# VHH binders against q9usu1r752to985: the designs that were tried, part 15

Target 1, 234 residues: q9usu1r752to985
Amino acid sequence: TPEEFASQMTLLEFDYLKQIPSREWIFRSWVSRDSRSAVRNYINFSNCFTYWIINCILEKKNTKARTAVISFFIQTAYKCLSLQNFSTLMSIVSALNSAPIYRLHAAYKLVKAEDIICLSGLREIVETKKNFSTYRALLRKAELPCVPFLGVILSDLTFIDEGNPDVLDSSPHLLSFNKRHRLADVVADVCRFQSSSYEMQSNTDLQSYILHRCRFVNQDLSYLFDKSLSLEPR
Short names: E, the ipSAE of ESMFold2; O, the ipSAE of OpenDDE; V2, 0.75 times the mean of E and O plus 0.25 times the DockQ between their complexes.

## First folded at step 4 (VHH)

Design l09 (framework vhh_gefurulimab)
Fold by ESMFold2-Fast, scan of step 4:
Structure l09 (fold): chain B 234 residues (1-234), chain A 122 residues (1-122)
Amino acid sequence: as target 1 above (234 residues)
Amino acid sequence: EVQLVESGGGLVKPGGSLRLSCAASGFTFSSYAAAWFRQAPGKEREFVSAISSGGSTTYADSVKGRFTISRDNAKNSLYLQMNSLRAEDTAVYYCAKDRYDFWSGTSEFDYWGQGTLVTVSS
């Protein structure tokens, strides 16, 4: 069910979140795509999950079957919002907004009006305009437990690093004062989220299924777009 | 196919201004971080400025206060307004975008444009 799937995804995402040590923020261990860091493992899992959703929808030859899968993930995303699992919410909406899936007009035409209205609201939450202002407002209002979308944090850190060198002209070999403060704030925020817990029962069979399927998913957007065109030609 | 096409380069005197443009196609521009890099003759490519999908900006220390990066998602365009130009700003300027990563919005700028030459000389 959407509810059970959302609950188990929340537990999986939270487990990835808890495994990130503070040293990774300091040493930037995830910068290499081949890194074995906890942050890189989380990024890899999240991308695999997002691509798995796209593959699940596109593997259905029948329009009604594609609609059923789309509806399932809309309902799952809404349950994630209720659980304050913004990470899974972002992944699901990202998949539904991807070019291969967004264009499936015939499948979307069969989606219940209630689910379409729900998806519209979810899309507003993940909107990137105004620096993710809607998401950031919801995150500030959220009570613990909560799974934040760390992608926003990683993006912010990347731009801080690219524009701010580690040394100052007047103090060689010292980190920039502003850079150190922003890094400290990020570490504090992550530690705060890691300190909470979700009181839900683990379904190890479902969690194993999700992890196993994510390992073997096609991550070629061009291939997936061509598959989309074969299912619903322009 | 991802395409980035830079324009607006030229010859200017020290203290002058130029506006560079980058036209993006073949992908959903609004979903990606974009950046300007430059490469002077005989030097390695260096970071100039970046803008996130949400509009957050960052600048190399050498250009802070002189250059302004901006984007127009409706026009699928990235801009670099360059003021108070110096001889050391002479370089080929490249537009770049992140390799698509649904979760992290990775900082790896792997898709590069063809470049536009900026020469600051008297």
Scores: ipSAE 0.075, ipTM 0.393, lowest interface PAE 3.8, mean pLDDT 81

## First folded at step 5 (VHH; framework vhh_etentamig_d1)

Design x1 (at its last look DockQ between E and O 0.70; V2 from the best seeds 0.74)
Fold by ESMFold2, look of step 5:
Structure x1 (fold): chain B 234 residues (1-234), chain A 123 residues (1-123)
Amino acid sequence: as target 1 above (234 residues)
Amino acid sequence: EVQLLESGGGLVQPGGSLRLSCAASGFTFSSYAMSWVRQAPGKGPEWVSGISSSGGRTYYADSVKGRFTISRDNSKNTLYLQMNSLRAEDTAVYYCAKDRYDFWSGQSEFDYRGQGTLVTVSS
């Protein structure tokens, strides 16, 4: 069910979040391609999951079957919103907004009106307009437990590093202090989310199935777009 | 563990040709687009060419278009770059890269981790 899938994805994502040592945020360990990083492992899982959704839809040869999979993931994303799992929500909407899937107008035409209205609302949450302003507003109001979308946090840390050098000849003390203050704010937010727990029961068989299946799908958007075109030529 | 092993580099005169190979292992090669990236001494990395996971689409940087041909053999997990009409400007270490659109960054990410193969074009 969408409800069970959303719950188990929430537990999976939360485990990834909780395993990230605080030092990775400070040293930005994920930017080095030679370094092993809990953040990089999480990014990889999240991308694998997004591609898995795309592949699940495109492997259905029947338009009605593709519609059923799309509807399943719309309902899953909506349940993720109610669980305050913004990471899985972002992954699902990203997959549905990807060029291979967004263009499947015949399949979307068969989706129930209530699910289409739901998807429209979810798309507003994930839009990048004004630096994710809708998402950030919703995150500020969220209660714990919550799985935030780390992509926004990583972007913020990159901006802090690139826009605020550690030391400048003209005002080295003030710039370094300001950078540390902003970094501390971001780290404090992450620690707050890491400090809670979800009370849902783990289904280790389903979690293991998801983890295994996600890693072995095609991850080439150009190929997936061509496959989409062959399934719905217009 | 993902491994990318480049070979086929060497010293060649301007106008000459070389064929680079990259043996891939530790991942499902046919599931990923692949690219060649080069790095000249003292310079940053430059994307050279790309090929879709099936081999059905190929892409080239303007600087090499018409001179280089990318190909792949998915049955042998091998990526190739045929380099013709070589110029001094082509001197660099060439890396093969596993590439994937990264939904978090919104950009293609090139994962190159092999030793590379040095191509030197000099008279």
Scores: ipSAE 0.639, ipTM 0.827, lowest interface PAE 1.3, mean pLDDT 87
Fold by OpenDDE, look of step 5:
Structure x1 (fold): chain B 234 residues (1-234), chain A 123 residues (1-123)
Amino acid sequence: as target 1 above (234 residues)
Amino acid sequence: EVQLLESGGGLVQPGGSLRLSCAASGFTFSSYAMSWVRQAPGKGPEWVSGISSSGGRTYYADSVKGRFTISRDNSKNTLYLQMNSLRAEDTAVYYCAKDRYDFWSGQSEFDYRGQGTLVTVSS
């Protein structure tokens, strides 16, 4: 069910979140190609998962079957929202917004009106307009437990790092405490999220299944777009 | 562990030809688009050519269009770059790169790159 899938994805992604040590945020370990970076691992998983969704839809043989998968993920995304799992929500909507999937008009026409309305709301939440203003507003109101979308956090950290000098211009021998405080605030927020826990029961079989399937999907959007064209020509 | 190993570089005269190879391992090669990038001395990296996962689509920088040909053999996990009519300005270290569209950043990136092979075009 969408509810069960959302629950397991929430637990899975929350585990990825909890595995990130504080030192990675401070040293920006993900910038390096260090395969041992927990942040990098999370990024890789999230992308693989997004591609997996795209592939799941495109692997279906007919429009009705594609519609069913799309509907499933719309409902799953909605459940993720209720669980305050914004990371999985972002991944699902990203998949549905991707060029290969977004263009599947025949499939979307068969989606129930209620799911279409739901998808519209979900799309609004993940919009990048005004620097993710809707998402940020929801996150500020979120109670623990919560899985934030780390893409925004990484962007904020990069912005702080690149937009502020390490030392004071007037006194090069003095460290910029403002920069450090800003970075520390972001890290503190992440640590707060990591300190929580979900009460849902873990289904390790389903989680392992998802992890395994994600590893072997095609991750070429150009290829996937061509496949989409073959399924629903222009 | 992902590995990309470039080979085929060397010294060649202007107007000459070289064929570069990249041996890939540690990932499903046929599931990813691949690119060649180069970096000349004192210059930043430059995208040279790209190829889709299936090989059905190829892309070239304007500077190499009509002279270079990118190809791949998924059965051998190998990427190729045939370089013809080489010019002095083609002198650079050539890198094989694994392409990925990152949904977090909303942009294409090279998540892995080889050590490179040096191509020197000189009379």
Scores: ipSAE 0.902, ipTM 0.950, lowest interface PAE 0.4, mean pLDDT 94
ESMFold2 (binder alone), look of step 5: mean pLDDT 82; pTM 0.842
ESMFold2, look of step 6: ipSAE 0.607; ipTM 0.815
ESMFold2 (binder alone), look of step 6: mean pLDDT 81; pTM 0.839
OpenDDE, look of step 6: ipSAE 0.899; ipTM 0.951

Design x2 (at its last look DockQ between E and O 0.73; V2 from the best seeds 0.74)
Fold by ESMFold2, look of step 5:
Structure x2 (fold): chain B 234 residues (1-234), chain A 123 residues (1-123)
Amino acid sequence: as target 1 above (234 residues)
Amino acid sequence: EVQLLESGGGLVQPGGSLRLSCAASGFTFSDYAMSWVRQAPGKGPEWVSRISSSGGSTYYADSVKGRFTISRDNSKNTLYLQMNSLRAEDTAVYYCAKDRYDFWSGQSEFDYRGQGTLVTVSS
């Protein structure tokens, strides 16, 4: 069911989040090719999961079967919103908005109106408009436990580290103090999310199934687009 | 753990040819597009060529079109770059890369780049 799937994805994602040591935020360990990184492992899992959704939809030869898979993931994403699992929500909407899937107009036409309305609301949350302003507002109001979308946090950390002032605006002492203060604020927020737990009962069989399946799918978006064209031609 | 091992570099004269190989392990090679990236001494990395996961589509930077040919053998987990009509400007360390569109960054990203193989084109 969507509800069980969402619950177990939330536990999986939360475990990835909790395993990230604070030093990775401070030293940006995911940038170095020479070191192992819990952040890189999480990014890889998230991408594998997103590609898995795309592959699940495209493996169905029948339009109604593809519609059923799309509807399942819309309902799963909606449950993720209820659980405050923004990471899985982002992955599902990204898959549904990807070029191979977004173009499946025949399949989307068969999706129930209530699910289409739901998807429209979920798409608004993931919009990049005004630096993810809708998402950031929701995250600010969220209670613990919560799985934030780390993509926004990683982007913020990169901007803090790589941002350079114009020479006319430059003050080395002020820039160093400002960077340390902003870094500390972001790290504190991440630690807050890592500090809680979800109450849901673990289903290790389902979690293992998800982990195994998502690693062994095609991850070439261009190839998947060509497959999409063969399933719903122009 | 993802491992990429490049080989086949060396010293060649202008107009010469080399064939580079990349042995891949630690991932399902046939599920990914692959790229060659090069880095000339003292310069930043430059994308050279890309091949689709099946091998059915190839792409080249303008600087190498018509001279370089990318290929792969999915049964041997190996990526190749045939370099013909080499020029001094092709002198660089060549890296192979696992090439995947990354939904978090919104860009194609390299995954684990090996030590590379040095190609020197000089008299």
Scores: ipSAE 0.594, ipTM 0.812, lowest interface PAE 1.4, mean pLDDT 86
Fold by OpenDDE, look of step 5:
Structure x2 (fold): chain B 234 residues (1-234), chain A 123 residues (1-123)
Amino acid sequence: as target 1 above (234 residues)
Amino acid sequence: EVQLLESGGGLVQPGGSLRLSCAASGFTFSDYAMSWVRQAPGKGPEWVSRISSSGGSTYYADSVKGRFTISRDNSKNTLYLQMNSLRAEDTAVYYCAKDRYDFWSGQSEFDYRGQGTLVTVSS
């Protein structure tokens, strides 16, 4: 069910979040693309998951079957929202917004009106307009437990790091405490999220299945777009 | 472990030709688009060419269009770059790169690249 899938994805992604040590935020270990980086591992998983969704839809043999998968993930995304799992929500909507999937008009026409309305709302939440203003607003109001979308966090960290000098302009021998405080605030927020816990029961079989399936999918949007064209020509 | 090993570089005269190869391992080669990038001395990296995972689509930088041809053999896990009508400005280290679109950043990136092979075009 969408509810069960959302629950297991939430637990799975929360584990990825919890595995990120504080030192990684400080040293920005993900920048070096070190395979040992927990952040990099999380990014890789999330992308693989997004591609897996795209592939799941495109692998279906007919429009009705594609519609069923799309509907499933719309409902799953909605459940993720209720669980305050914004990371999985972002991944699902990203898949549905991707060029290969977004263009499947025949499939979307068969989606129930209520799911279409739901998808519209979900798309608004993940919009990048005004620097993810809707998402940020929801996150500010979120109660623990919560799985934030780390893409925004990483962007914020990069912005702070690149937009501020390490030292004071007037006194190059003095560290910029302003920059340090700003970075520390972001890291503190992440640590707060990591300190929480979900009460759902873990299904390790389903989680393992998802992890395994995500590893072996096509991750070429050009190819996937061509495949989409073959399924629903222009 | 992902590995990309470039070969085929060398010294060639202007107007000459070279064929670069990249042997890939440690991942499902046929599931990823691949690119060639180059870096000339004193310059930043420059994207050269890209090929889709199936090989059905190819893309080229304007600077190499009509002269370079990218191809791949998925059965051999190998990427190729045929370079014809070489010019002095083509002198660079050429890298094979594994492409990925990152949904977090909303941009294409290279997950991995090889150590590169040097191409020198000089009279």
Scores: ipSAE 0.888, ipTM 0.942, lowest interface PAE 0.4, mean pLDDT 94
ESMFold2 (binder alone), look of step 5: mean pLDDT 81; pTM 0.814

Design x3 (at its last look DockQ between E and O 0.78; V2 from the best seeds 0.00; counts 0 for: pae E 2.04 > 2, grease 25.7 > 24.2)
Fold by OpenDDE, look of step 5:
Structure x3 (fold): chain B 234 residues (1-234), chain A 123 residues (1-123)
Amino acid sequence: as target 1 above (234 residues)
Amino acid sequence: EVQLLESGGGLVQPGGSLRLSCAASGFTFSSYAMSWVRQAPGKGPEWVSYISGYGGRTYYADSVKGRFTISRDNSKNTLYLQMNSLRAEDTAVYYCAKDRYDFWSGQSEFDYRGQGTLVTVSS
């Protein structure tokens, strides 16, 4: 069910979140693309998961079957929202917004009106307009437990790091405490999220299945787009 | 572990030809688009060419269009770059790169890159 799938994805992604040590934020280990970086591992998983969704839809041989998968993930995304799992929500909507999937008009026409309305709302939440203003507003109101979308956090960290000098211009021997405090605030927020826990029952078989399937998916958008064209020609 | 190993570089005269190879391992080669990028001395990296996982789509930088040909053999996990009519400005270290669209950043990236092979075009 969408509810069960959302629950397991939430637990899975929350584990990825918890695996990120504080030192990684301080040293920005993900910048060097170190395979040992927990952040990089999380990014890789999230992308693989997004591609897996795309593949799941495109592997279906008829429009009705594609529609069923699309509907499943719309409902799953909605459940993720209720669980305050914005990371999985972002991944699902990203898949549905991707060029290969977004163009599947025949499939979307068969989606129930209720799900279409739901998808519209979900798309608004993940919009990048005004620097993710809707998402940020929801996150500010979120109570623990919560799985934030780390893409925004990484963007904020990069912005702070690149937009501020390490030292004061007027006194090069003095560190910029402003920059340090800003970075510390972002890291503190992440630590707060990591300090919570979800109470759902873990299904390790389902989680392992998802991890395994994601590992071997096609991650070529050009190929996936052409496959989409073959399924629903222009 | 992902590995990309470039070969085929060397010294060549202007107007000459070279064929670069990149041996890939540690991932499903056909499931990823691949690119060649180059970096000339004192310059930043420059994208050269792109090929989709099964070779259905290829793209080239304007600077190499009509002279370079990208191809791949998925049965051998190998990427190729045929370089013809080489010019002095083609002198650079050429890198094989694993291409991926990152949904977090909303942009294409090279999550892995080889050590490169040096191509020197000089009379």
Scores: ipSAE 0.896, ipTM 0.950, lowest interface PAE 0.4, mean pLDDT 94
Fold by ESMFold2, look of step 5:
Structure x3 (fold): chain B 234 residues (1-234), chain A 123 residues (1-123)
Amino acid sequence: as target 1 above (234 residues)
Amino acid sequence: EVQLLESGGGLVQPGGSLRLSCAASGFTFSSYAMSWVRQAPGKGPEWVSYISGYGGRTYYADSVKGRFTISRDNSKNTLYLQMNSLRAEDTAVYYCAKDRYDFWSGQSEFDYRGQGTLVTVSS
C-alpha cells in the first residue's frame, strides 16, 4: 500500500539522515571525498530511488498499468507529506516531473481527478523558482520527527561557504564570524532533525526489498526517454 | 564494487591514431550511459564523449567531433574510444566514467575511478 510504502521509506530515509556524522556538515565531506561519505551514500540512494520510480512506470507495457503505478506514487508522496518526509516526497515528484514520465499524457489522462489535484499541490511544494519558498515555509512549521530534503541543506551550506552576505570594508574578521554563525545555524537545524525518532513499526522485508530494487535499476535517462517515446509516441 | 580499467594509451605522433578500451565490472554495464573524460597535465577534467546504454545516442565535445568515435560492447562490458587525427592538445590521461543525471544537483555526475590511460601526442 501507499501508506505502508511511505512509512517504510520514511524509516529508511531517516536512518540515512541519522548516519551522517556532524563532521561531514562542518567539513563538507561530500564535495571532495571518496565513497566513504555518508552524505554521498544518501545522495546515491535517493537518486537510485528516483530512477527506480521511473523504471517501475516504464516497465509496464499497458497504459492502464502505468497509470496505476503513477497513482500509487502520487498517493505515496501525499502520505510522505503527512509524515513530514520531504525527502521521499521530492524524489517522487522529481521522477514524475522527469522528461520520460512527464510526457506520458495517455497514462496521465487515466489518472483520477483527485490524484491529479493532489499531484498539483505536491508540485507546488517542490517548486524551485523562489528558492524552495513553499518547502521552506512547510519545514519551518514542521514538528519532529521530520526528514528534510537534504538537497536544500547542502545548497545552503555551499552558499554560506562561497557567499559573502555581510561584509564591511575594514572587517574581514566580521565576514568570517558571519559565515561561522550562519554555518552553525544550519548545522544546528540538521542536528535537531537527526535527534528524534519515528515511532512506526519497521518492516525489514519491505525495506530490504526497496534497497535491493533501487540498487540495480537502469539509470540512463536518455535511454529511459527513448523507452518513453516507444511506449507513447509523439 | 564499481571497477573501471582503462587501457590502450601510449605515445603517438600528431595525426596518428589510438583506440582506448575500458573494462567495466561491479555494475550492470548496459544500465548506464558512459562517458570519456580527459585531464591534461595541470588542467581540470574535460568531458570528451558520451554514449547511451544501448549505444543509440552519442555526443562529442566540439574539440574532438569528427575525429573521435565512442562505442561500446555490452556483451563484453567494454567501452571504446577510437581516436584519429590526434593533435598535441589531445595529450591527457583518459578516464572512462559511469554517466548519471543527478536529480539533486540537476547536472550529470561522472563516476570515474580507474587509473586512466595516458595518451601523449608528440613528435
Scores: ipSAE 0.489, ipTM 0.773, lowest interface PAE 2.0, mean pLDDT 85
ESMFold2 (binder alone), look of step 5: mean pLDDT 80; pTM 0.817

Design x4 (at its last look DockQ between E and O 0.01; V2 from the best seeds 0.00; counts 0 for: grease 25.6 > 24.2, placed apart)
Fold by ESMFold2, look of step 5:
Structure x4 (fold): chain B 234 residues (1-234), chain A 123 residues (1-123)
Amino acid sequence: as target 1 above (234 residues)
Amino acid sequence: EVQLLESGGGLVQPGGSLRLSCAASGFTFSDYAMSWVRQAPGKGPEWVSGISSYGGRTYYADSVKGRFTISRDNSKNTLYLQMNSLRAEDTAVYYCAKDRYDFWSGQTEFDYRGQGTLVTVSS
């Protein structure tokens, strides 16, 4: 079910989140091409999951079957919102907004009106305009436990590092302290999310199914777009 | 462990031709788009050419369009670059890359990790 799928994805993503040591935020370990990093492992899992959703939809040969998969993931994303799992929510909406899937107008036409309305609201949350302003507002109101979307945090850390030079002509020591203070605020916020737990019971069979299926999918959006064209020609 | 092994580089005269190969292992080759990236002495990396996971689409930087041809053989896990009408500015170390659009960054990641193969175009 969508409810159980959302619960188990939340537990999976929360486990990835909890494994990230604070040093990775300070040293930006995910940027190194040759570095093993808990953040990089999480990014890879999240991308694999997003591509898996796209492949699940496109492997269905029948329009009604594709509609059923789309509806399943809309309902899963809505449950993720109620669990405050913004990471899985972002992955699902990203998949549904991807060019191969967004263009499946025949399949979307068969989706129930309530699910379309739900999807419209979810799309507003993930909108990148105004630096994710809707998402950030929801995150500020969220209680623990919560799985934030770390992509926003990674972007914030990059901006702090690049947009805040260590030395300016007027106050070199103060600028270094200000940069460190802002980095410490981000790290403290991540630590807060890591410090709680979800109460749901683990379903190891479902979690293993998800992990196994995600690794063996096509990850080429150009190919997937061409496959989409063959399923619903314009 | 993803491994990419480039070969086929060498010294060639301007106007000459060369064919590069890249042997891939440690991942499902047919699941990914692939690219060639080059790095000239004293310069940063430059994307050269790309090919879709099953070869249906090919892409070229303006500087090489019409002269280079990218191809792949998924049964042999091998990427190729046929380089014709070579010029001095094509001198670089050539790397093959595993490509993926990264939904977190919103950009395509070109993952190259081999030693590359040196192409020198000199009179």
Scores: ipSAE 0.752, ipTM 0.877, lowest interface PAE 0.8, mean pLDDT 88
Fold by OpenDDE, look of step 5:
Structure x4 (fold): chain B 234 residues (1-234), chain A 123 residues (1-123)
Amino acid sequence: as target 1 above (234 residues)
Amino acid sequence: EVQLLESGGGLVQPGGSLRLSCAASGFTFSDYAMSWVRQAPGKGPEWVSGISSYGGRTYYADSVKGRFTISRDNSKNTLYLQMNSLRAEDTAVYYCAKDRYDFWSGQTEFDYRGQGTLVTVSS
């Protein structure tokens, strides 16, 4: 069910989040392309998961089957929202907004009106307008536990790093307190999210299945778009 | 006391150019990103351009991209805005602002700004 899938994805992604040590946020360890970076591992999973959704839809042989998968993920995304799992929500909507999937008009026409309305709302949440203003507003109001969208966190850390000097001009031998404080503030917020837990039962079989399937998924957008064209020609 | 003093505004014809300056004092200028914001008559404030502490990164609103250039001289505690190809819609009071980033809003915030300098673009 969408509810069960959302629950397991939430637990799975929350584990990824919890594995990220504070030092990695501060030192931006993912920038060095360290294979041991928890952030990088999480990013890789999220990307794979998004593409897995795309592939799941495109692997279906007829419009009705594609519609069923699309509907499933719309409902799943909605459940993710209720669980305040913004990461999985972002991934699902990103998949549905991707060029290969977004263009599947025949499939979308068969989606229930209720799900279409729901999808419209979900798309609004993932909008990048005003630097993810809708998402940030929701996150601000979120009660713990929740899974934040990692992309925004990384963007903010990058912004702080690039916008502030490492040292003070008045004392070049000292680190910039301004920069450190800004970074620390973001890290503190992330740590707050990491400090909670979900009360759902873990299904390790389903989680392992998802991880395994995501690992080998096709991530070539050009290929996937061509496949989409073959399924629903222009 | 933090002070930001803008200058360089004036009357210019469409297609003309102006260069604004902002003299900063009362804080370590090089430790902060800076921005230009403007407010046209009857309109709310609009962010125009931003620059990182050392000038390594510059940002522009879509409305001025390709026409305006932000720069800074940290040795002089001065922020600049080169405005080329000016349009009537660029008419506004331009303010120099000290940047800060708010995580929850995802927006650049300003804890200080100057008195502004008027830029009028008219034929």
Scores: ipSAE 0.466, ipTM 0.827, lowest interface PAE 0.8, mean pLDDT 92
ESMFold2 (binder alone), look of step 5: mean pLDDT 83; pTM 0.852

